# VHH binders against p49116, part 273

Target 1, 238 residues: p49116
Amino acid sequence: EGPLLSDTHVTFKLTMPSPMPEYLNVHYICESASRLLFLSMHWARSIPAFQALGQDCNTSLVRACWNELFTLGLAQCAQVMSLSTILAAIVNHLQNSIQEDKLSGDRIKQVMEHIWKLQEFCNSMAKLDIDGYEYAYLKAIVLFSPDHPGLTSTSQIEKFQEKAQMELQDYVQKTYSEDTYRLARILVRLPALRLMSSNITEELFFTGLIGNVSIDSIIPYILKMETAEYNGQITGAS
Short names: E, the ipSAE of ESMFold2; O, the ipSAE of OpenDDE; V2, 0.75 times the mean of E and O plus 0.25 times the DockQ between their complexes.

## First folded at step 20 (VHH)

Design pa131 (framework vhh_7n9e_1)
Fold by OpenDDE, second read of step 21:
Structure pa131 (fold): chain B 238 residues (1-238), chain A 119 residues (1-119)
Amino acid sequence: as target 1 above (238 residues)
Amino acid sequence: DVQLVESGGGLVQAGGSLRLSCAASGFRFSEYGMYWGRQAPGKGREWVSGISGDSSFTAYADSVEGRFTISRDNAKNTLYLQMNNLKPEDTALYYCATYEYSGRPEDYWGQGTQVTVSS
């Protein structure tokens, strides 16, 4: 079969929109999030094992885990994105909705808790000082998760996940041999991703850009997007 | 336009072998992963085997692992599936498919070739 991931899959470079506005607006946030989402999806697409799977399976996998991949991407790119500032801006924008009495108390609580969970997760990953290889393997483990409902070829997905886990284990053992429990500390963070609502993530990061279109509905288009087209968008007017 | 044409199917006895071919055109063949799927009577499509663009990675469904071998010749724009020790449960319409990343959400697959394994 060969390795699941190679060194080429470790690279995960997010290019932020330029110029950065004096005050982070909804458009800037959504554009930044969109770029991260596209980068994450195209990262998945670059994996030979992913290429070897069928369209239905691949689309289903991404639909099932895009929020988790996106969140891992947020954590990985937190510094480049100035994530704390983005989250603060989101909260500030949310205050307008609150003042306009457009949200129920329960909804406000739910959204704020979600933001807290995102921030805490990213902080926890930063504290662990997760490197690029570890992020790549974690994303692969999340991507090839067989436990989502409605998936086909779950046995094969599970095999890929196991392979990702094994490669991560080997990497950690090799790179961090003195830290016996690093692997466990890293893996134990993954359950937190399942606590986060994809709907709320979508509302916070993508509403201004996508409008009424769901991330779920555009995933097939993102996966089929030409790399050149994507790169053109990054270097183009923003 | 992407075109995939499967061949090599037929009737074979249990324990026999077949080699399927898929002729590809209309895209940069070597840059894309390819896979075989099959559809048995009364069942949905299922993934059988896949191979990356440079053949560096191959994968198989559990049901065919050890019996089937996927390969490709990028110079000939052709995908292959060597099927050994065929079983009646392998009876299906076999199709090859690819991702052509042109901004379209659909996969591309051929019309398929029928494989029938008799007891």
Scores: ipSAE 0.038, ipTM 0.416, lowest interface PAE 3.7, mean pLDDT 87
Fold by ESMFold2-Fast, scan of step 20:
Structure pa131 (fold): chain B 238 residues (1-238), chain A 119 residues (1-119)
Amino acid sequence: as target 1 above (238 residues)
Amino acid sequence: DVQLVESGGGLVQAGGSLRLSCAASGFRFSEYGMYWGRQAPGKGREWVSGISGDSSFTAYADSVEGRFTISRDNAKNTLYLQMNNLKPEDTALYYCATYEYSGRPEDYWGQGTQVTVSS
C-alpha cells in the first residue's frame, strides 16, 4: 500500500459566495458553511482507504465525525471565510436577542459558550501555524476514529487511523525537525473537538438553509453525490 | 444507466475455492470504490470487502480476512473476489455494489450469485 493521503488530498480550497454582503445575513453564513461541509465530505470520499470501506461504515464514520471535520475546516479556512467577522455577527445577533425573556437566557449562554470554545480552538490552531499537510492528517485521524458507537469494521478503521498517525509523525519530524514537541502540541488539541455540540453547530451555521432536517440525516445523500454535483456545491455552480 | 452483473457462484465443498466476477457498466468504473456484500437466507446483509477505484487500498470484514482477496480490472470494468478456504458459514447470495447503489438497499441490488458451501 502507498501513503494514506496524496498531495491531491492536501489541497483544500474553499470558494466563498460572491459578493460578500455589506451586512452578514443568515443566508450568506449558511451558504458558506454548506460549501465547507460539502468540500469536507468530498475530501473524505476521495480518500482511497475511505473508498475501500463499505458504504454503511463510511456513512457511520461521517455521521459520527462531521462536526469535528467541519470544525477543523473552519480553523483551516478561517481567513478565507473571515470567520472572526461571521462569529462577531452571530454574537451581536444573540446579544440583541437576550432581552426577549429569561427562558432564552439559558440557551444563549450555551450557544455563547460554544462560540468561545470554537474561537479558542481556531486561535490555538492559528498560533501553532498548522500547515495543509498537518490539517489533512488531522482530518484523517478524526475520520478514521474506531471508537464511535455502532461501528462494525473497527479493526480496519483502527488500521487506517494508525497509518494516518504514523504518516503525520513522519511528516512533522521531517518538516519541523528542530521542534521536537510540535506533534504533541498538535495532537492534544484534538480532544476539544469532541466537546463541541453538533446541534449547536447546526443552529449557528445551517439553520437558514437546512430547515427542520439534521446534517446527520442528509449525510448518506451527500456521500452518494457524483463528483460534478460536489463541484457544483463547493463552487456554488448549478 | 448503471448495471452490475455478478457471476462465478456455485456449489463447493468446505476448504474449496471460488472466484466471483462482477461486470460493471454505465459509470466511470475506475473513479469509484467497489464492494462485495452477502446475505444468507434469514440473516441481515453483511459487507464482505471493498477496494478503492485505483486499487491502492482494500478492506475486509473480520470473518473473511486472510481467506478472500478483492481485486479489479479497470480496463475491463470488472470486479473480482477470490474466495479461498471456504466455510459453510460463507453460504450466501453474493452481490457487488458501488457508492451509487450501496447506500440504497431498498432501491437497487444486483441479482447476485449464489455461493453454497457443503460440509
Scores: ipSAE 0.692, ipTM 0.854, lowest interface PAE 0.8, mean pLDDT 85

Design pa132 (framework vhh_7n9e_1)
Fold by ESMFold2-Fast, scan of step 20:
Structure pa132 (fold): chain B 238 residues (1-238), chain A 119 residues (1-119)
Amino acid sequence: as target 1 above (238 residues)
Amino acid sequence: DVQLVESGGGLVQAGGSLRLSCAASGFRFSEYGMYWGRQAPGKGREWVSGISGDSSWTAYADSVEGRFTISRDNAKNTLYLQMNNLKPEDTALYYCATYEYSGRPEDYWGQGTQVTVSS
């Protein structure tokens, strides 16, 4: 069998809706987030090892890890998205909701904690100067996680995750040969992804898109889309 | 029009071998992953094996790993499953599928091929 990822899988280009409005609104944030979500799912589906696992397993893997993939994508594309500006707009909206007594204190606390965790994660990745190859392998490690409840074929998933870890190690040792502990510093960042609630991610980024429908409920439909449909959603050229 | 046609099933004794084929038409075969699934009498459907469009990667259910080999011939639009050291537990209707299209027993385009392993 060949390498798990090729140079094609390192390319991860987010095209933002343009122009950015003077005042950020729900539709711009949701459109931006949707493009990143579709890009992430199209990326996963393009991996030959992922294709080999079959539709039911593929769906289960992405449903279990979409929030982790999405968060890695936010960190990778933070500058392209002007993520700090988007998060500031969300915080401003929350402050207005507090003033009008529209949200409970507990809900506000949960959302603010999520935003701070997200900012901390993105800052840590930026400080480590994670490159495109490293992001691709981190996404692969997250995607091929054998430890989610309800998964079948866990031995094959574990094998593919180990292959991703091996290829990341080889890449880091070759590219950053003088930084003996770089791989360890990168890998210890991954557990933080599981501390972030998918429900809160949906509320922050996808409220205007999906209403009362969960992201994991639409994942099977997104994964079945033809390549042209993905390209339309990613570029807005539908 | 998409069509998946399975063949090669039959009756075989435990420890024996069979080779299944799936003839595909109506889509760009080499661009899609292909899969074998099975359904035993009175049980739900089970994924058996998968192969990437370019044949660079394969995967197997734990129950068949080391005994079954999936392969494909993109020039002939054909998917194969080589089944060795068959067990009575392998008795099932075998069907091929793709993530774009399906040859499952419930689908218009595929009816599967029966494999029966006697003890």
Scores: ipSAE 0.571, ipTM 0.804, lowest interface PAE 1.5, mean pLDDT 85

Design pa133 (framework vhh_7n9e_1; at its last fold request DockQ between E and O 0.76; V2 from the best seeds 0.71)
Fold by ESMFold2, look of step 22:
Structure pa133 (fold): chain B 238 residues (1-238), chain A 119 residues (1-119)
Amino acid sequence: as target 1 above (238 residues)
Amino acid sequence: DVQLVESGGGLVQAGGSLRLSCAASGFRFSEYGMYWGRQAPGKGREWVSGISGDSSYSAYADSVEGRFTISRDNAKNTLYLQMNNLKPEDTALYYCATYEYSGRPEDYWGQGTQVTVSS
């Protein structure tokens, strides 16, 4: 068995909808987030180790980690997305919901706390100047997590996670040889991803989806989508 | 149309070996992951082993790791499962499946080949 990831897995290019509206709205935010989600799912299914685990395991892994992959994608693409501007638009939308008495005060506090945690995570990753190779290995580490209940082949998943960790270690030591603690500083950011609520992420970024259809329910369909259709969803072309 | 045809099953004594084959057609075999599953009478289907399209990675269920070896020959569009040190609990209908990206949520799978391991 060769390296877990190749150079094709480092490429992660997000294309934003154009033109950017004068006033950001739910549709622009949802389209932008959808492109990132599909890019992240396409990335995951292209990994040979992932392909070897079979349909049920693939679905279970992605259901367990899609929010972590999405959050890593937000951090990686924060500048391209103008994420600060998007979050400001979401906050304005929430203020309108308060004025129209559509949400409870406790829900608003939960959502605002989540936004703050997301901003803090993205800022911490920017301060560490995480590069594309490091992001790819971090995504692989969260993808191949053996800790989720109901998984088959947990020993195989653990081996793949350990391989991702080893390859990240080798990359960091070679590329950042002068920074002895860089790997440790990177890895201690991962627990923060587990604090991100998939329910709130759906509310923040995917309110344009039909009703409250959860991302969990559509993952089997997304993973099996034809490659041409994926590319259309990632770029907004049919 | 996707077609998967398994062969190589049979009756074997515990501790014995069998080699299963899966002939594939109707899709670009080398582009997709393939896997073996099995179903014992009255039980659900169990994933046994899988392999990536380029053969660079393989994975095994804990119950068969170290005893079974998956492989593929992309020139012949054929998937294999070498089964060694067989146990009575390995008795099942064995089928191959393709992890093709056709827009269907369920993978395609073959009709299966019976493996029976006597104690």
Scores: ipSAE 0.597, ipTM 0.849, lowest interface PAE 1.7, mean pLDDT 87
Fold by OpenDDE, fold request of step 23:
Structure pa133 (fold): chain B 238 residues (1-238), chain A 119 residues (1-119)
Amino acid sequence: as target 1 above (238 residues)
Amino acid sequence: DVQLVESGGGLVQAGGSLRLSCAASGFRFSEYGMYWGRQAPGKGREWVSGISGDSSYSAYADSVEGRFTISRDNAKNTLYLQMNNLKPEDTALYYCATYEYSGRPEDYWGQGTQVTVSS
């Protein structure tokens, strides 16, 4: 069979809400995050191997890895999003919650550490100068992870993940032949994604749009949305 | 309006073969993944096999891997399932479904075709 990914899967262009406000409010942050989430999921469904899996399996995969895909998307789109500014704004908003005693000390620590981990991960990816192909393959590896509880067709998922890994290896070897250990440096970044809480990510980036509705519950709807309709539609899908 | 019509089911002895067909209409067939599912008496729906829109990738449940082959003819808007070495455990109502993106979380599926494998 053909390659897992094609050049069409390398393109990953996020369109930010316009105009950008002088002050990054919660709505702008949530809308930006929502667009990235939709883009990530629609990217997944554009992969033939993903299409070949059952709908239940597809939904389960995305439910299991949406946070990781989202985080990789943040890293990849960090410049377009002005991620550092967004994170700073989130921290500022969090300060208000702290002042209002809405969070426990432990929760504050968890949230701040999460923000730190997000920033550090994105910085590390920038430092490695990860290109579009590498991001695409990394996202595929994350997407086709067989080690999540409750998944069906685990053997098939594993095969797809292996294929993604192999293609990444071949790409890196071909493109960065002078850097023998580049692949290893890239792959060792993946564990950092598993350290990040999906719940905290959801609270930081999506609370303003989805209210009490979970990302988990809207994933099936997002996967079925028309690409042209995802902007500002997360509330309608919930 | 999305329409899926399955055919090709029937009674077959263990070790036998059947080929199922699914005629699709009402959507851009070649742009969407398709899959076969089945439902045995007293059991829930089970995913059997799937195929990408461009036919470049296929996937199978472990229970049918090596015995079943999914394929499609986009020119005819038809999905196929070749079932070889059938087992009594394969007895079920077989249905085809699409991943058509219509804003609804549920897939479209047909009424199904009955496959009965006798021991």
Scores: ipSAE 0.804, ipTM 0.912, lowest interface PAE 0.5, mean pLDDT 91
Fold by ESMFold2-Fast, scan of step 20:
Structure pa133 (fold): chain B 238 residues (1-238), chain A 119 residues (1-119)
Amino acid sequence: as target 1 above (238 residues)
Amino acid sequence: DVQLVESGGGLVQAGGSLRLSCAASGFRFSEYGMYWGRQAPGKGREWVSGISGDSSYSAYADSVEGRFTISRDNAKNTLYLQMNNLKPEDTALYYCATYEYSGRPEDYWGQGTQVTVSS
């Protein structure tokens, strides 16, 4: 067997809706997030090891980890996406909702805590200057998580995760040979992803896409789109 | 129009071997992952093995790891499953399948080939 990921899997290019509106709105935020979600799903589906798993298994993996993949994508694409500007617009909207008495104080607290956790995660990744190869392997480690309930091929999933970990280690040791502790600093960031609420991610980024259905419910449809359909979603082709 | 036709099943003694084949048509075979599933009487469908479109990766259910080998011949549009050291609990109808890429969430399954393992 060759490497788990090829150079094709390291390339992760988000195309933003153009032009950026003068005032950010729910439509623009949702469109931008949807493009990132579809790019992330297409990325996962293109991995030969992922293709080798049965459809029930690969759907279950993505359903369990889409929020982790999405959050890594937000961190990786933060500059292209102007994520800080998007988050500031969301915060401004929430502050206005407090004034208009439209949301409970407990809900606003949960959402604000989520935004601060997301900002801290993205800032920590930026400070570490995580490169494209490192992001690709972190996404692979997250994708091939054998510890989600209901999985039927946990030994194979674990082997793919271990292969991702080994290839990341080899890459970091060769590329950043002077920084002995870099891999440890990178890996310790991953547990924070599981503390991010997928429900709050849906509320912040996907209100226009999902309406009354969850991302979990649409995952099987996204994974089975033809490549041209994915390209339409990630580039905005009508 | 995706078509999958399985063959190679039969009756075999415990410890024996069989090789299953799946003839595929109606899609760009080498671009899609393929897999084998099985269904025993009174049980649900169980995923057995899968292989990437380019044959670079294969995966197996824990129950068959080390005993079964999946392979494909992209020039012939054919998927194979080599089954060794067969056990009575391997008795099932074996199907080949691929992603159904028309936007539907369900996989496409063939009609199956029966494997019966006697002791």
Scores: ipSAE 0.618, ipTM 0.847, lowest interface PAE 1.3, mean pLDDT 86
OpenDDE, second read of step 21: ipSAE 0.641; ipTM 0.857
ESMFold2 (binder alone), look of step 22: mean pLDDT 82; pTM 0.836
OpenDDE, look of step 22: ipSAE 0.707; ipTM 0.876
ESMFold2, fold request of step 23: ipSAE 0.575, 0.472, 0.460; ipTM 0.837, 0.802, 0.788
ESMFold2 (binder alone), fold request of step 23: mean pLDDT 82, 82, 83; pTM 0.832, 0.831, 0.836
OpenDDE, fold request of step 23: ipSAE 0.802, 0.733; ipTM 0.910, 0.881

Design pa134 (framework vhh_7n9e_1)
Fold by ESMFold2-Fast, scan of step 20:
Structure pa134 (fold): chain B 238 residues (1-238), chain A 119 residues (1-119)
Amino acid sequence: as target 1 above (238 residues)
Amino acid sequence: DVQLVESGGGLVQAGGSLRLSCAASGFRFSEYGMYWGRQAPGKGREWVSGISGDSSYVAYADSVEGRFTISRDNAKNTLYLQMNNLKPEDTALYYCATYEYSGRPEDYWGQGTQVTVSS
């Protein structure tokens, strides 16, 4: 049995909608987020270990972890997306909504706390200078999580997660041999992903495209798409 | 378009062996993961085993781990399931499926191949 991930799985290239509008709007943000989501789903489906799991299991895993994968993708693609600019625009909108009494204070507080957690996560990953190989294996660790409710065959998932952990450890020890605590610093970042609300992620990045439908409810349809359709979504080609 | 045709089922006594085959056509077989599922009388569908397109990874349901072996021959567009030490609980209609076609059922349900294991 070869390595869990290959060079093709380390490559994670987001193609942004072109051109960036002079003033950020909901449609641009949602299209950018959708491209990242589709790229993340296509990435997961391309993993041989993931392909070997049953389709019900694959769907359940992705439905359970899409927000974690998406957030890791935001951190990895923060520069390409100009994520800081997008978040600044969202914060500005929320501040104006407070002044005009358009949204409840409690809801605005929840959303602002989510944005701060997201910024802190992305900043910590940037400060650690997480490379593409490390991102790929962190995504694999969250994807092959055996502890989500409703999973019926957890032994194979746990095996693949352990393999991801072992290969990440091997890579970090060889590549960053002088930094004995690097792996620990990277892994302690992961629990924060589960504290981030998928509902707030949907509101911030997907409002206007999915309406009242949850991302996890459309994931089975995305996973069924042929590669050409995935590429069409990622690049925005008709 | 996409077609999957199962064969190799039959009646066998507990402890016996069978080898199932699935002939695939209408798609780039080697690029897609494949799996075997089953449905026992009066029960829901159960995933049995899966294999990556390149055969580098396989996975099994806990109920068949160590007894069944999934394999494929990409040159022949054929998926296999070697079933050893069969138990009465393995009695079911077995079917094969692929993971990746928009507008098509995720689970192939229809023909299949019947496996009956007597006590």
Scores: ipSAE 0.563, ipTM 0.812, lowest interface PAE 1.5, mean pLDDT 84

Design pa135 (framework vhh_7n9e_1)
Fold by ESMFold2-Fast, scan of step 20:
Structure pa135 (fold): chain B 238 residues (1-238), chain A 119 residues (1-119)
Amino acid sequence: as target 1 above (238 residues)
Amino acid sequence: DVQLVESGGGLVQAGGSLRLSCAASGFRFSEYGMYWGRQAPGKGREWVSGISGDSSYEAYADSVEGRFTISRDNAKNTLYLQMNNLKPEDTALYYCATYEYSGRPEDYWGQGTQVTVSS
């Protein structure tokens, strides 16, 4: 078998909704986040190793790790999204909610702590200057995580994760040969992704979704889309 | 509309071999992953093997690894499962499925081919 990822799997191009509103609103944030989610799922679906696992397995896998993939996508696309501006708008909304007694203080504290953890993660990735190949392999390591409860075919998932780790190691050692500890610095960032609540991510970025649906419930339908339908969702075309 | 038709099953003695085929139509076969599943009498469905659209990757359930080989012929829109050293425990209805649903759910479910392995 060949490499786990090809050059086509390294490209990750987020197209933002246009025009950007003068003042950020829930609809714009939700549409931007939805495009990133669809792009992330289309990326996963395009990996030959992922295709080989079959629909039931790959659906369960993505349901378990979508928040980690989404967060890596936020870090990778932070500049394109103006993520700092989006987070500032969310913080401003939360401060107004405290003042207007619309949310409990305990909930606001949990959400603010999540935002700070997210910002710290994105800043650490930016500081490390993670490149497109490194992001692709980190996403593959997260995608092929065999240790989520309820997964089947864990031995095959583990083999693909190990292959992703091996190829990342080969890439980093070849490309950044002078930096002996770069791989270790990159890999120790991954556990932080599991500390971020998918429920809070939904509240922050997907509040504008209609129909009272969770991301977990729509994942099977997103994974089943044809390529043209994915492209429509990613670019905003009907 | 998507259609999947399995064939090649039959009765075989333990230690024997069979080759299953799945004829696919109604979609761009080479763009989609394909897999084989099975259902033993009185048991739930279980995944057996999968293959990427370009054939570059294959995956197998632990119970069949080393004995079964999945392959595909994209020019013929056909998926195969070569089964060697068959065991009584491999007795099941075998079905093929695709990764995608572009039509109605029933269009993606194969009707299956029965494999019976006698001791």
Scores: ipSAE 0.479, ipTM 0.782, lowest interface PAE 2.2, mean pLDDT 85

Design pa136 (framework vhh_7n9e_1)
Fold by ESMFold2-Fast, scan of step 20:
Structure pa136 (fold): chain B 238 residues (1-238), chain A 119 residues (1-119)
Amino acid sequence: as target 1 above (238 residues)
Amino acid sequence: DVQLVESGGGLVQAGGSLRLSCAASGFRFSEYGMYWGRQAPGKGREWVSGISGDSSYYAYADSVEGRFTISRDNAKNTLYLQMNNLKPEDTALYYCATYEYSGRPEDYWGQGTQVTVSS
């Protein structure tokens, strides 16, 4: 078999809604997040190993890991998205909600903790200067996680995850030969993704898209979209 | 409109071989992964094997690994399953599917080609 990922799978280009508003609003944030989510799902669907696992397995894998893929995408695209500005606007809104007694203190605490975890994750990835190949393989490791409940074909999923790990190791050792412990520093960042709440991610980034339905419920529909439909969502052209 | 038609099943003795075919139409076949599933009498559906659109990757259920081989001919819009060293436990209705059309009506999933393995 050839490599798990080709050069086309390393390319990950987010096209932001234009123009950026002078003051951030829910619509702009949701549109930006939706483009990243659709780009991430299109990326996963294009991987030959992913295609081979079958639709029920594919749907289960993405439903289990979409928040991890989305968070890796936020870190990778943080500058393009002006993510720090978006998070600052959300924090300001939460502070105003405290002053106006509009939200419970427990809920505000949960959301603030999530934002801080997200900022710390993105900061750690930036400090490590993670490149496009490394992001692609980290996303593949997350995608091909055999340990989610209810999965079928777990041995095949594990095989693909191991291949992703091996190819990441080969790349890092060749490209960053002087940094003996780089791979270890990168891999220890992954457990933090499992601690991030998908429900809070939905509240922060997708309120304008999903209303009272979950991202979990729309994933099967997104995965079935034609390539032209994905391109339309990513660029806003349709 | 999308259509998938399975063929090649039959009665075979344990240790024998069969080759199944699935003729596809109505979609861009080479862009989609294709899959074989089976349903044994009194059991739920079991995914057997899958293959990427470009044929560069394939996957198998643990129960059939090393015995079955999945392949496709994108020029002919046809999916294949070569089954070797068949066992009585492989007796089932075999059906093909694609990720784009897995949500089709139940009658689509009730079709297929019957494989019966006698000991």
Scores: ipSAE 0.515, ipTM 0.781, lowest interface PAE 1.8, mean pLDDT 85

Design pa137 (framework vhh_7n9e_1)
Fold by ESMFold2-Fast, scan of step 20:
Structure pa137 (fold): chain B 238 residues (1-238), chain A 119 residues (1-119)
Amino acid sequence: as target 1 above (238 residues)
Amino acid sequence: DVQLVESGGGLVQAGGSLRLSCAASGFRFSEYGMYWGRQAPGKGREWVSGVSGDSSYTAYADSVEGRFTISRDNAKNTLYLQMNNLKPEDTALYYCATYEYSGRPEDYWGQGTQVTVSS
């Protein structure tokens, strides 16, 4: 077999809603996040190894890892999204909610801890200067995780994950040959993705998209969309 | 308008071979992943094998790996499953299906072709 990912899969370009409003609002944040989510799912669906797995397996993999893929996407697209500005606006809203006694202290603490974990993750990736090839392979490692409960075809998933790990290693050793410990520094960042709550991610970024249903519930429908529908979503076409 | 028609099933002795075919129409065949599934009496559907649209990747269930080979001919809009070293436990109705669907968001499965492996 050829490489797990082609140059097409390394290209990950987010198109933001235009124009950016003078004051950030829930609609702009939700539309931006939705574009990233759909881009991430379209990316996964385009991988030949992913296509070779059954539809049930594809759905189960994405349901298990969408928050990890989304968070990697946030880190990769942080500049395009002006993520720091979005997070600052959310923090400001939370501080105003404390003053107005609109939210419980425990809930505010949980959300603030999530934002701090997200900022720490994105900052660590920025400091490591993670490139496009590294992001693509980190996303592939996360996508082809054989350790989620209820998965079938775990041996095939594990083989694809191992292939992703081997190809990442080969790339890093070739490209960053003088930095012996770079791969280790990158890989130890991945467990932090599982510490971030998907429920809090939904609340912060997807309130307008999901309505009364979870991201988990809509994933099967997103994965079954035609290519034209995916392209419409990532450009924000109605 | 997607149509999938399986053929090639039959009765074979344990250790024998069969080649299944699936004729596809109504969609851009080469743009979609394809798979074979099977269902034995009283059991749910089991995924057997899959192949990417461009044929660059294949995957197999543990129970059939090394014995079955999935392939496709995009010029003929046809999916194949070469089954070798058949076992009685391979007895099932075999279906082809596509991973992506044009039009409706429903899974498309053919009518199936029966494979019976005698001891």
Scores: ipSAE 0.560, ipTM 0.825, lowest interface PAE 1.9, mean pLDDT 85

